# VH-VL binders against c3mjb8, part 3

Target 1, 104 residues: c3mjb8
Amino acid sequence: MRIKNKIKKRIIELIELAYITARKGDLELAREYIKLAEMYSRKGRIKIPLKYKRMFCRKCYTPLITGVTERRRIRSKILIRTCLICNWQRRYVLSRNKGSNKEN

## First folded at step 13 (VH-VL)

Design N8
Fold by ESMFold2, fold request of step 14:
Order: sequence, then structure tokens, then C-alpha cells
Structure N8 (fold): chain C 104 residues (1-104), chain A 123 residues (1-123), chain B 107 residues (1-107)
Amino acid sequence: as target 1 above (104 residues)
Amino acid sequence: EVQLLESGGDLVQPGGSLRLSCAASGFTFSDYAMSWVRQAPGKGLEWVSWISGSGYSTEYADSVKGRFTISRDNSQNTLYLQMNSLRVEDTAVYICAREDYDFYQGYYYFDHWGQGTLVTVSS
Amino acid sequence: DIQMTQSPSSLSASVGDRVTITCRASQSIRSWLAWFQQKPGKAPKSLIYAASSRQSKVPTQFSGSGSGTDFTLTISSLQPEDFATYYCQQSYSTPLTFGGGTKVEIK
């Protein structure tokens, strides 16, 4: 209940902090914040909202900042994101409405 | 329709305090980060502060850090700026701005602006 | 801090003219650049983000280009309603910073 709300708050706080930290250039600390958020999500059985899941590399947990830690290209309505730290790629099929794209 | 309406601007003496509000409507307020931007009379735009949609993260310009506090009440769709220890150079129109995200290109950007509220700091 | 330098500070042009405004960043901001229009006594209006992406309901005479440190806003055919001051703004790092503005006057 309240414990789950506090855990969810902590997950979101950590991911936001990781992004800010990465923009300031400290990628090692930023990755540790993401790992901790993932740990809280797993232990608390709380799904990370899609908005926040898309903020970091799934392989190396680096926050993804366009032109800095990731590269994006778009071909045939497929977005390809490449992590510039570990070279992991992820592909997204784009919808007609940018705000309605769902991963499920 | 997205609407942002600032209020609380006033004439204040140096060292005084004010609290500005920005009432938001026409969108899910908690999904959007917000900023305060100010414009001194006859001058350009200056970013003041930023707060995440959740309200958990904030950033400040060096000129206001320690004196101003940005906050939000997501249940009331309202953004705030608490301004303490006001100085003459804080005189400006204060404007709230909504930050949106383009997932396709991966950029955050300001997409809507309020009309502003005038703060005048003079003895 | 990243300084944003706009050029020119002002210009005068006729309806139908092509207008070009330049913005230079003091260090690379990749494509984290936006353009705004502001008329006297009014709030800014967002025109361009990501250096070249036109915002919704922005007329097609507005276009942006550039990356890294050098950016350009182009008004392909100036209209009477385009009289305004234009600002660039970087969102690469905090503090977010604006250019000094370019005032566009219609002859």
C-alpha cells in the first residue's frame, strides 16, 4: 500500500536522478542509480512505467541522451536507438500518434 | 486546450518575498516537467528553474539558487515559485513553460507558455 | 555555461522576403536547440525544437537547420504577422540559456 507507493517514488526518483547525473557527465554513478531502481522494481514487484523504462539502456543501464549517449535513426517508421556506450540496439515500431506508442 | 495562467506578481521591497502560482489546465499536469522563465523589462529571456513532472527533481539558475524554490501540487494542477530575499535584478515578468518530449527524435522542448506575471522589486 | 550568440540583433525586411537568423553555441549542443517567436507584450511562441523540427501548428515558412554549434532559422517568405523578436535556446545542459534575440521589422 503505502510501502509500495514509497518504493515506486524511490524508483522514479532514482531514474530521474540518473538522467540528470548522466547529463552532467557522471555515467558510472548514473548507471548505479538505474541498477538500484531496477532492484527496487524487482523486489517490490512494481513495474517501471514505460516513460522511465525508455530513459536508459537495457544492457548497460546508461541513461540515454540523444546525441550524447545514444544515436537515433529512423527508417520506414522504425526507430533504431543505439547506445553509444555498449553499442546495444533497440528497435521501435512507430505509431501514427507519437503519444500513443505502446510496447506491449 | 492547454492553458497556463500565472499569478502572484506584485511590487515588493528588496529583501522581501513573493509566491508565484501557475494554474494549468487542458492536459495531464503530472506528465509534464515545468519551468519558470523570466524576462526583465526590455530584455531577453532567462531560464530560472525547472521541476520534473513527478516533482521529485529540480534545477535552478545560479542567480536564484538558495533564494527561490520551485514546487508543484499535482493534485491541484498548480506550479509554484517561492521567491525569498528578492533583489532589484529579480524584477521581471515571470512566465511558466510546459516541457514536452518527442520520443521519435528523443528531445525535450518547451511547447506552451503562460502569459506571465510581473514582479517589481524596488524600494 | 553555454553562451548562445544570435546574429543579427535586428533586421528590416519586406513582405515576401527570405529572412535568415543565425545562432552560435559556445560549445557543441548537438541538436538540442529550439527557436521561439515573441511579439511585444506577449508570451513566447515555440517554433522549432531539435534544431529542425517544426512544432505543431507552426506555419511552413519557418524552418531550422544546423547542428553542433551553428544553427539557422529561416523564414522563407516573410508575412506581416512574422514581425517579432526571435530567440534561440539550448537545452543541452543546465542552466538553459537563450540567445540575445533578433528583432525582425517589416518595412
Scores: ipSAE 0.819, ipTM 0.902, lowest interface PAE 0.7, mean pLDDT 91
Fold by ESMFold2, look of step 13:
Structure N8 (fold): chain C 104 residues (1-104), chain A 123 residues (1-123), chain B 107 residues (1-107)
Amino acid sequence: as target 1 above (104 residues)
Amino acid sequence: EVQLLESGGDLVQPGGSLRLSCAASGFTFSDYAMSWVRQAPGKGLEWVSWISGSGYSTEYADSVKGRFTISRDNSQNTLYLQMNSLRVEDTAVYICAREDYDFYQGYYYFDHWGQGTLVTVSS
Amino acid sequence: DIQMTQSPSSLSASVGDRVTITCRASQSIRSWLAWFQQKPGKAPKSLIYAASSRQSKVPTQFSGSGSGTDFTLTISSLQPEDFATYYCQQSYSTPLTFGGGTKVEIK
């Protein structure tokens, strides 16, 4: 159980590092960090927190950076995120009564 | 109400050390990345350092790398800046800033600022 | 590092005037630009992020525009309380960098 907490910490570290790496322009290394985080998650059976799972493309593992590796559009109260590397899309229904909370 | 209160600024000699604190209240501290930004008297703003909400990732301006260490204690809602090998050029008001994320537009931005604490480095 | 060049360094205007401040990045920052207001002896106040998104409770006379390398903060009708120095800041890449500031003086 204590080992699982150390693995979860490592998963988060890798995803944060991947995002920073991608912002500095090295998408290939960033993808490798995401793949490693996903491997730790699968082998350890540890769920990646939603905040971090939303930070990368689930199809090609590229960290999603607005205007650089992803495009965002709002259509009829739906947020559409498109990965510019592999064209994967994800849609989110906008909350009517929530302010910014980063977890939705 | 979001509140950020810096403390620990003082007059120190070149080569000295100082530890700044930023006490946070009114929000879930661990959800937010934090930065230190400084402003020399009569001058503009300069970013100093950044730390992720988790505390696992940090970044530094080149002018402070190896001399300053940013840290946080999420159990006590406090951000720190350990400043070593201080130079006259480090004289400034040091301000902590909270970084928020607009998930719908996908941008990080500073949304709240403390009033700052004055560090003076002079012999 | 991304240099942010802000113009003018100062200006004087009357209450009710339209004021325009420009900020130019040394390379494209897409829309990763913010604007701040700072009054003497006070903490900075966040006005605009994402080039054009107004922070909550920021008065409607403030608006931002631009993308890529060229950005503008507009104060549509200058109020007496708008005397301050204004800074742009890019958050596209580290190190985060600020413009040199624009001091707005009320005539």
Scores: ipSAE 0.806, ipTM 0.900, lowest interface PAE 0.7, mean pLDDT 91
Fold by OpenDDE, look of step 13:
Structure N8 (fold): chain C 104 residues (1-104), chain A 123 residues (1-123), chain B 107 residues (1-107)
Amino acid sequence: as target 1 above (104 residues)
Amino acid sequence: EVQLLESGGDLVQPGGSLRLSCAASGFTFSDYAMSWVRQAPGKGLEWVSWISGSGYSTEYADSVKGRFTISRDNSQNTLYLQMNSLRVEDTAVYICAREDYDFYQGYYYFDHWGQGTLVTVSS
Amino acid sequence: DIQMTQSPSSLSASVGDRVTITCRASQSIRSWLAWFQQKPGKAPKSLIYAASSRQSKVPTQFSGSGSGTDFTLTISSLQPEDFATYYCQQSYSTPLTFGGGTKVEIK
């Protein structure tokens, strides 16, 4: 349990670092951090929290940054997130309550 | 209601150290990244440091890198700024700010600010 | 680092006037631009984020526009409580940087 917690921490650190690295303009290194996080997740049998899973493209492992690596559009009450690197798309039904959303 | 209250500001000599605190209330503290921003007397705003909600990631302005350390205690809902090797140019009101996230647009942004605490570095 | 240049540094206006403040980034920041209001001795108040999104409880006279490198804050009809200093801020990359500020004074 203690080891799992440490691994989970490392996974989160890597994803956060990936996001920061991507925002600094190094997408290649950022993707490597995500890949490493995924590896730790698999080996440790630790699920990545949804909040952090939503921070990167699950297809090409690129951190998703609006206007840089991601486009977000709302159509017909659906949020469409498009990865600008590999064109992978995710769709979200808009919730009734618009507010501060910490699901990312 | 979201509240941010800074404390710890004082008069110190150059080379001295000081630790600032920002007490947060009215929200789930760990869900939000936090920053310190400072404002020298009569001057504009300058970003100092950033820390993620988890506390695992930090960023610093070059002007304070190696001297300042940002940290947080999520169990105490408190943000900290440890300032070492203080310089006269560090004199400023230090303000803590909460960073929110708009999921629909995908942007991070400051939405709440404290009143600040004055740090004066003088011989 | 990304430099933010505000114009003008100060302006005088009357209640009811249309006020326009501009902010220019040294490089494209897409829409990662925010506007803040600050009154003397007070904490900054967030007005706009994502270049054009008004924050909660911000009066409708405030609006933001622009993308890339050029941004504008518009106060459609200046109210007595709007006399203050305004700052733009980019959050595109660290270090986060602010404009030099624009002081809106009463004419």
Scores: ipSAE 0.875, ipTM 0.941, lowest interface PAE 0.5, mean pLDDT 95
Fold by OpenDDE, fold request of step 14:
Structure N8 (fold): chain C 104 residues (1-104), chain A 123 residues (1-123), chain B 107 residues (1-107)
Amino acid sequence: as target 1 above (104 residues)
Amino acid sequence: EVQLLESGGDLVQPGGSLRLSCAASGFTFSDYAMSWVRQAPGKGLEWVSWISGSGYSTEYADSVKGRFTISRDNSQNTLYLQMNSLRVEDTAVYICAREDYDFYQGYYYFDHWGQGTLVTVSS
Amino acid sequence: DIQMTQSPSSLSASVGDRVTITCRASQSIRSWLAWFQQKPGKAPKSLIYAASSRQSKVPTQFSGSGSGTDFTLTISSLQPEDFATYYCQQSYSTPLTFGGGTKVEIK
């Protein structure tokens, strides 16, 4: 396995772990995992897949959990995701088809 | 059509081991987290284990921690549950379930279930 | 762990009846609540997620409501095929936990 692939795996693992940790109620530890993942990304010059980048706030590194650390609202065919920790907002144009998001 | 087919259920003695499989079809397997849920005869549902789509993260119920191992082979579209040190109380139908994600609302949820495979632990 | 208390454990009803099943969480789970239907010897069927969102192809007689700790599954008009056991499940945190189930029997 190429070194970059190993690093990428670790990055994804950390982000997933952060999300799980946050759902268990430890937001601070979760943020540390995200920060670590970001560090690996920078040092390794490895882009984090979009799917996983969308799992945390890009501003404060908090995993985004609906009803806990995130609020999602749809207004005028735009999905607005708001981080409840730092108020960071990201907007998404609604796609034609509703359904699951499995983007990589 | 989404299909989940469990196999590997058998009669085993206490302390024995067994490996269950869940064959998935009709969807991109690696995009979905999966869980094992079990149901003892005449009883309710009990969550057993969870694994992320990538397979890099796992979770376990306390009742099976250290004894069971969830894994997946995304190239084979198969979910596994390695069960060691089996106990009588592990007797149940073991069901695999797919976890979907609603991007608009931000929730993960089970949307498809297999029929299950029976594991009987008895002396 | 989050305990899910489901009520009643069983009920008898007739076709056309309005049926209400309740589920209470030991702590707030926001809207991370799902409902499932299971018939004897069959796989569970997903009905509701996010407390109130019907899954695809689920009949309109099924509806979910509630948030925080108290949740309700309502069958507005019970159909013959609706006699089954129903379970609530929280996905707020691991371990995932289920209610004890409610068996809906024919009166």
Scores: ipSAE 0.903, ipTM 0.949, lowest interface PAE 0.5, mean pLDDT 95
Fold by OpenDDE, fold request of step 14:
Structure N8 (fold): chain C 104 residues (1-104), chain A 123 residues (1-123), chain B 107 residues (1-107)
Amino acid sequence: as target 1 above (104 residues)
Amino acid sequence: EVQLLESGGDLVQPGGSLRLSCAASGFTFSDYAMSWVRQAPGKGLEWVSWISGSGYSTEYADSVKGRFTISRDNSQNTLYLQMNSLRVEDTAVYICAREDYDFYQGYYYFDHWGQGTLVTVSS
Amino acid sequence: DIQMTQSPSSLSASVGDRVTITCRASQSIRSWLAWFQQKPGKAPKSLIYAASSRQSKVPTQFSGSGSGTDFTLTISSLQPEDFATYYCQQSYSTPLTFGGGTKVEIK
């Protein structure tokens, strides 16, 4: 349990680092951090929390930054997030309470 | 009501050290990234440091790298800034700010600020 | 680092006036731009984020526009409580950087 917690911490740290790195303009390095995090998740059999899974493209492992690597649009009460690198799309049904989907 | 209250500001000599605190209340502290921003007397705002909600990631302005350390205790709802090797140019009101997130647009932004605490570095 | 150039540094206006403040980024920051209000001895107050989104409880006289490198804060009708210093801030990349500020004074 202690080891798993350490691995989980490292996974989260890597994802956060990836996001920061991407915002510094280094997308390649950022993707490597995500790949590493995914590897740790897989090998450790540790699920990545949803909050952090939503921070990167699950297809190409690019951190999703609005206007840079991601586009968000709302159509017919559906939020559509599009990865601008690989065109991967994820859809979210909008709830009446806008505060329910906060990721920070 | 969201509240941020800074403390720890003092008069110190160059080369000295000081630890600032920001007590947070009115929200789930660990869910929010936090930053320190400073304002020299009569000057504009300058970003100093950032820490993720988890506390696992930090960022610093080049002007304070290697000298300042941002940290947080989520169990106590407190943000810290350890300042070492203080310089005269570090003289400023230090303000803690909460970073919120708009899920629908995908932006992080500062939504709440403290009143600040004055740090004066002089011989 | 991204430099934020804010103009003017100061302006004088009367209650009811339309006030416009501009902010220019040294490179494109898309819409990662925020505006803040600060009064002497008080905490900054967040006004606009994402270039044009008003924060909660911000009066409707405040509006933000622009994308890329050029941004504008508009106060459609200046109120007595709006005399203050305003700052723009980019959050496109770290380090986060602020404009130099615009002091709105009473004419």
Scores: ipSAE 0.900, ipTM 0.948, lowest interface PAE 0.5, mean pLDDT 95

Design N8
Fold by ESMFold2, fold request of step 14:
Structure N8 (fold): chain C 104 residues (1-104), chain A 123 residues (1-123), chain B 107 residues (1-107)
Amino acid sequence: as target 1 above (104 residues)
Amino acid sequence: EVQLLESGGDLVQPGGSLRLSCAASGFTFSDYAMSWVRQAPGKGLEWVSWISGSGYSTEYADSVKGRFTISRDNSQNTLYLQMNSLRVEDTAVYICAREDYDFYQGYYYFDHWGQGTLVTVSS
Amino acid sequence: DIQMTQSPSSLSASVGDRVTITCRASQSIRSWLAWFQQKPGKAPKSLIYAASSRQSKVPTQFSGSGSGTDFTLTISSLQPEDFATYYCQQSYSTPLTFGGGTKVEIK
């Protein structure tokens, strides 16, 4: 069994678990799962897929749930996501393909 | 284009077991979370279970926890529901549903449904 | 768990009528609310998500509104193909839960 595949699986498991945990209201535990996933990513030198990178706040590691832990605004074709826990913002440019997304 | 085809519904006695399948086509199956939803005869819709696109995460309604197991085989584009310790109140049409994500608004939602497969639990 | 209370359980209406169906959540679900249409013997059809966002190919007579605990589905001018049962569903938290349904019948 290849080590990188095992580590990538663990990273994805932890991020998914973190989101589920946050939806149940336990943000403290959810953040710990994200921190652990980030540690596995660094140690294993495995890039977290974009889908999963977008699921949590990069600054405080809180999973981002619309209307609960984050606020969303669209201004001039830019999606602005604000973490409601630490107020950190990220911006995403709307793509020429509807439904495609890019950071900032 | 998107197709969800359930199978495996049958008549079983209380305490019995049954395995449902949902064959997916027309999309990249592993990109989508999936749910089972059931509808008792003449009744409304009840969510049963959910599984992430990766297959690593699952959730269950309390009424089926410990008795039902959702799973998927992404290499065969198939969703499963293993149903054990069946009860008369599990009698329903079981429907698989695909979950999509609107990244711009930030919401998950069901966008496609199968026709369903009938499970009847009776003596 | 979040209980979804849907009202009315049934109604009779004529083609061209405005129909309003309500859905109440037992706690705030923000805008995590969807609406579905189902005809007898058929699969559900997704209409609305995020309380007010219409799914692709859904006719414009369907609109959704509300946030928090109180939501409405409005059919502005009922068409012959709109006689069906309608369900709301919250996706704010698991377990996901549906309203009891509203059967819209021809008068």
Scores: ipSAE 0.820, ipTM 0.898, lowest interface PAE 0.7, mean pLDDT 91

## First folded at step 14 (VH-VL)

Design Q2
Fold by OpenDDE, look of step 15:
Structure Q2 (fold): chain C 104 residues (1-104), chain A 123 residues (1-123), chain B 107 residues (1-107)
Amino acid sequence: as target 1 above (104 residues)
Amino acid sequence: EVQLLESGGDLVQPGGSLRLSCAASGFTFDDYAMSWVRQAPGKGLEWVSWISGSGYSTEYADSVKGRFTISRDNSQNTLYLQMNSLRVEDTAVYICAREDYDFFQGYYYFDHWGQGTLVTVSS
Amino acid sequence: DIQMTQSPSSLSASVGDRVTITCRASQSIRSWLAWFQQKPGKAPKSLIYAASSRQSKVPTQFSGSGSGTDFTLTISSLQPEDFATYYCQQSYSTPLTFGGGTKVEIK
């Protein structure tokens, strides 16, 4: 496996671990995992896949868990995701395919 | 059509080992987390183990930690459960379940289940 | 661990009846609750997720409500094919846990 692929794997592992850790109630440790993942991404010049980037707040690095650290609402065909920790918001234009939603 | 087909269930003695498989079809396998859930005869459902779509993360019930190992081969669209040091209380139908994700609401949930495979642990 | 308590454990009803099943969590799980149907010798069937979201192809007589610790599955008009065992399940945190089940039997 190429070095970049190994780093990418570690990034994904960290993000997944962060999400799990947050769901277990340790947000601070979870945020540290995300920060570490971001560091690996930056140093390795490896883009984090969109699927995983959407799993945490890009402002405060908190994993986004509905009802705990995130609120999701639909208004006028726009999905609004709000981080309940730092109030950071992202908006998504709704489409029939959830995977094709664009960030605004 | 989404299909999940479990196999590998058998009769084994206490302390024995067994490997279960769940063959998935009809969807992009590595996009979905998977779980094993078991049901003892005449009893309710018990979650056993979970694995992420990538296979990089796993979770286990305390009752099986250190004895069971969940894994997946995404190239083969197959989920596995390696069961070691089997106990009589492990006797159950073992069912694989797919975990989907609702992007609009932000929830993960089981949406498809296999028929299960029977594991009997008896002396 | 989060304990899920279902009530009743069993009930008898007739076709056309309104059936209500309750599930209580030992702690708040927000809306991370699902409902499943299982018939003897068959795989579970997913009915509701996120406490109140009906899954695809699930009949409209099934509805879920509640948040926090108390949840309800309602069958507005029981159909012949609805006689089965129903389970609630929390996905708020691991370990994932199920209620003990409610068997809906024909009166």
Scores: ipSAE 0.884, ipTM 0.940, lowest interface PAE 0.5, mean pLDDT 95
Fold by ESMFold2, look of step 14:
Structure Q2 (fold): chain C 104 residues (1-104), chain A 123 residues (1-123), chain B 107 residues (1-107)
Amino acid sequence: as target 1 above (104 residues)
Amino acid sequence: EVQLLESGGDLVQPGGSLRLSCAASGFTFDDYAMSWVRQAPGKGLEWVSWISGSGYSTEYADSVKGRFTISRDNSQNTLYLQMNSLRVEDTAVYICAREDYDFFQGYYYFDHWGQGTLVTVSS
Amino acid sequence: DIQMTQSPSSLSASVGDRVTITCRASQSIRSWLAWFQQKPGKAPKSLIYAASSRQSKVPTQFSGSGSGTDFTLTISSLQPEDFATYYCQQSYSTPLTFGGGTKVEIK
């Protein structure tokens, strides 16, 4: 449907804008863009593609930038991502399939 | 096999316009952000512009902002650079580059480059 | 803008030599640093990203190191096909910027 496509486009626009905004140093505005994207996703019942879900902290909504707003460590084929703003952590197992490593 | 093929380079006068194309094949085009990079004769590399895989976000070097427009048509696997108000200092080989993402390390990087197309701006 | 200062601008070396090329950023770029190789009339070829990660199919004589502001590309044993110009590039912030290049020539 056309209306769902427009909502999905807006979600993606907001997440991309949030990342760019965070790279310029405005984390508070960036978090507001992520919160708005999450609201559109919930209200529209539209799933955020995996590549975009992985771009921000699920707890505090800060866009995750390696070495700036997050720390990454690899131990025993496990990736541990730590948000440097709120200390949220998530673990990922190294996949042998390239398809699981690509963003949507 | 990943291929990037630029076209549209030409000789133009200052103040003129030109549109460059970069035809992509061998990969899912909309998965990848793209950039234009230029190299003046005998000089080094200079980044010009970037566009996200979706096409919704763009960024420009200050030297081209307001004069150049990057765009993409994901249905035709083609990247574009519209160049307006051309200046002599825009003379360069223009090269398109594909940006990949290493999720485990968390870095974006250029992994494939086209051969380039020559733009010459002279009176 | 983040300025990338690359040195030397050129060098002469023999096959089998160990070659080091340095790149300095005007501010910390953490590990957002890449290295490229370019031969005359050819497109650049990507070698290293994330300061030290070798791209797939890049020969093992190439290695990168450093973080923050100071980075090196090392060619452990120069091969005949390694005579080229090498560029560093930061992707920490836009505009993306390149070093001035290092031309590696046959002595």
Scores: ipSAE 0.769, ipTM 0.889, lowest interface PAE 0.9, mean pLDDT 91

## First folded at step 15 (VH-VL)

Design S3
Fold by OpenDDE, look of step 16:
Structure S3 (fold): chain C 104 residues (1-104), chain A 123 residues (1-123), chain B 107 residues (1-107)
Amino acid sequence: as target 1 above (104 residues)
Amino acid sequence: EVQLLESGGDLVQPGGSLRLSCAASGFTFDDYAMSWVRQAPGKGLEWVSWISGSGYSTEYADSVKGRFTISRDNSQNTLYLQMNSLRVEDTAVYICAREDYDFFQGYYYFDHWGQGTLVTVSS
Amino acid sequence: DIQMTQSPSSLSASVGDRVTITCRASQSIRSWLAWFQQKPGKAPKSLIYAASSRQSKVPTQFSGSGSGTDFTLTISSLQPEDFATYYCQQSYSTPYTFGGGTKVEIK
């Protein structure tokens, strides 16, 4: 396996681990995993897949868990995701094709 | 149509090993996390193990930790459960379940289940 | 681990009856709660997720409510095909845990 692929794998592992850790109630450790993943991404010049980038707050690095660290609302065909930790907000235009969003 | 078909269930002695398979079809397999859930005869449902879509992350129930290994081959659309050091209490129908994700609400949930395969551990 | 307490363990009802099943979590799981139906010898069928969201093709007589620790599955008008065992399940955190089940039998 090429070194970049190995790094990419580690990045994904960390993000997944962060999400799991956050769901278990350790947000601080989870954030550290995300920070580490981001560091690997930058140093390795490896783009984090969108699916995984959407799993955490890009501002405060907190895994986004509905009802815990995130609130989601739909208004006027726009999905609004709010980080409950830092109040960072993301907006998504709802498209008719739900299938395109399942990769998130 | 989404299909999950379990196989590999058998009668084994305590201490034995068995490998279960779940063949998936009708969807992009690697986009979905998968779980094994088991049901002892006449009993309720018990979560056994979970694996992410990438296969890089796994979780186990305490009752099977160190004995069972969940894995997947995304190129073959197959989920596996390697069961070692089997115990009588492991006797159950083992069911594979797909975990979907509702992007609009932000929830993961089981949306499809297989029929299960029976594992019997008996001396 | 999060304990899920489901009640009642069984109930008898007639076609057309309103049926209510409750599930209580040992700690707040927000809305990370699902309901499943299972008939003998068959795979579980997903009914409700996110506490109140009905899955595709699930009949309208099924509804879920609640948040935090207390949840309810309601069958507004029991149909002949609804006689089965129902389970709640929390997906808030691993290990995922199920309620003990509620068998809905014909009176």
Scores: ipSAE 0.899, ipTM 0.946, lowest interface PAE 0.5, mean pLDDT 95
Fold by ESMFold2, look of step 16:
Structure S3 (fold): chain C 104 residues (1-104), chain A 123 residues (1-123), chain B 107 residues (1-107)
Amino acid sequence: as target 1 above (104 residues)
Amino acid sequence: EVQLLESGGDLVQPGGSLRLSCAASGFTFDDYAMSWVRQAPGKGLEWVSWISGSGYSTEYADSVKGRFTISRDNSQNTLYLQMNSLRVEDTAVYICAREDYDFFQGYYYFDHWGQGTLVTVSS
Amino acid sequence: DIQMTQSPSSLSASVGDRVTITCRASQSIRSWLAWFQQKPGKAPKSLIYAASSRQSKVPTQFSGSGSGTDFTLTISSLQPEDFATYYCQQSYSTPYTFGGGTKVEIK
């Protein structure tokens, strides 16, 4: 559907903008962009693609920037990402492919 | 094999325009952000512009903002740089670069570079 | 903008020497630093990202270290093919910026 594709584009635009904004140091504005993207996703019943879901903390909506807003640790082929703002964690099983987006 | 091949470099007068192309092959083009980087003859590297894999987000160096436009056509695997209001200081080899993401360590980085195309701005 | 300062601007060394090249950022970039090799008339070749992660097919004599503002590229045993100019680059924030380069000459 045409309207759903337009909303999906807007969601992606907002998440990308949020990440750029966070890299420039404005975490509060970045969170507002993520909240708006979540609102579009909820009201439009449009799933946020996995690539973009992985770009921000699902609890506090902070974009995740390695060494700045998140910490990464690997043990026993498991990647653990910790949001440094709210301590929310997510675990990922490591893939053998470099840069894989899939949870193994 | 990943290939990036730039074209469109030429000799132009100040105030002129050029459009550069970077033809990509050997990878899923829309998975990767892309940049233009330039190198003036005998000088170091200068980042010019960046575009996200989706094409929805762009960034520019201050020196080119408002004059250059980065774009991509993901159906044709091609990156573009439209250069307007060219100045002598824009003279450089322009190189396209692919930005990969190491999800496990969480870093973006340039992993492949094109050959470059020469732009000369002089009267 | 984040300035990247490399030292030295040039050096001469013998095959087998351990060579170190330093790069300083004008503010903390955490570990968002990459190293590139460029031979005359050719495009850059990516060596190191994330301060210390070696790119695929990069020979093991190359290693990177550091975080924050001070970074080092080390060539543990200089080979004849390692003559080149080396650049550091930060990707912490746009505009991405490069160091001025370090020209390594083989004696």
Scores: ipSAE 0.756, ipTM 0.883, lowest interface PAE 0.9, mean pLDDT 91

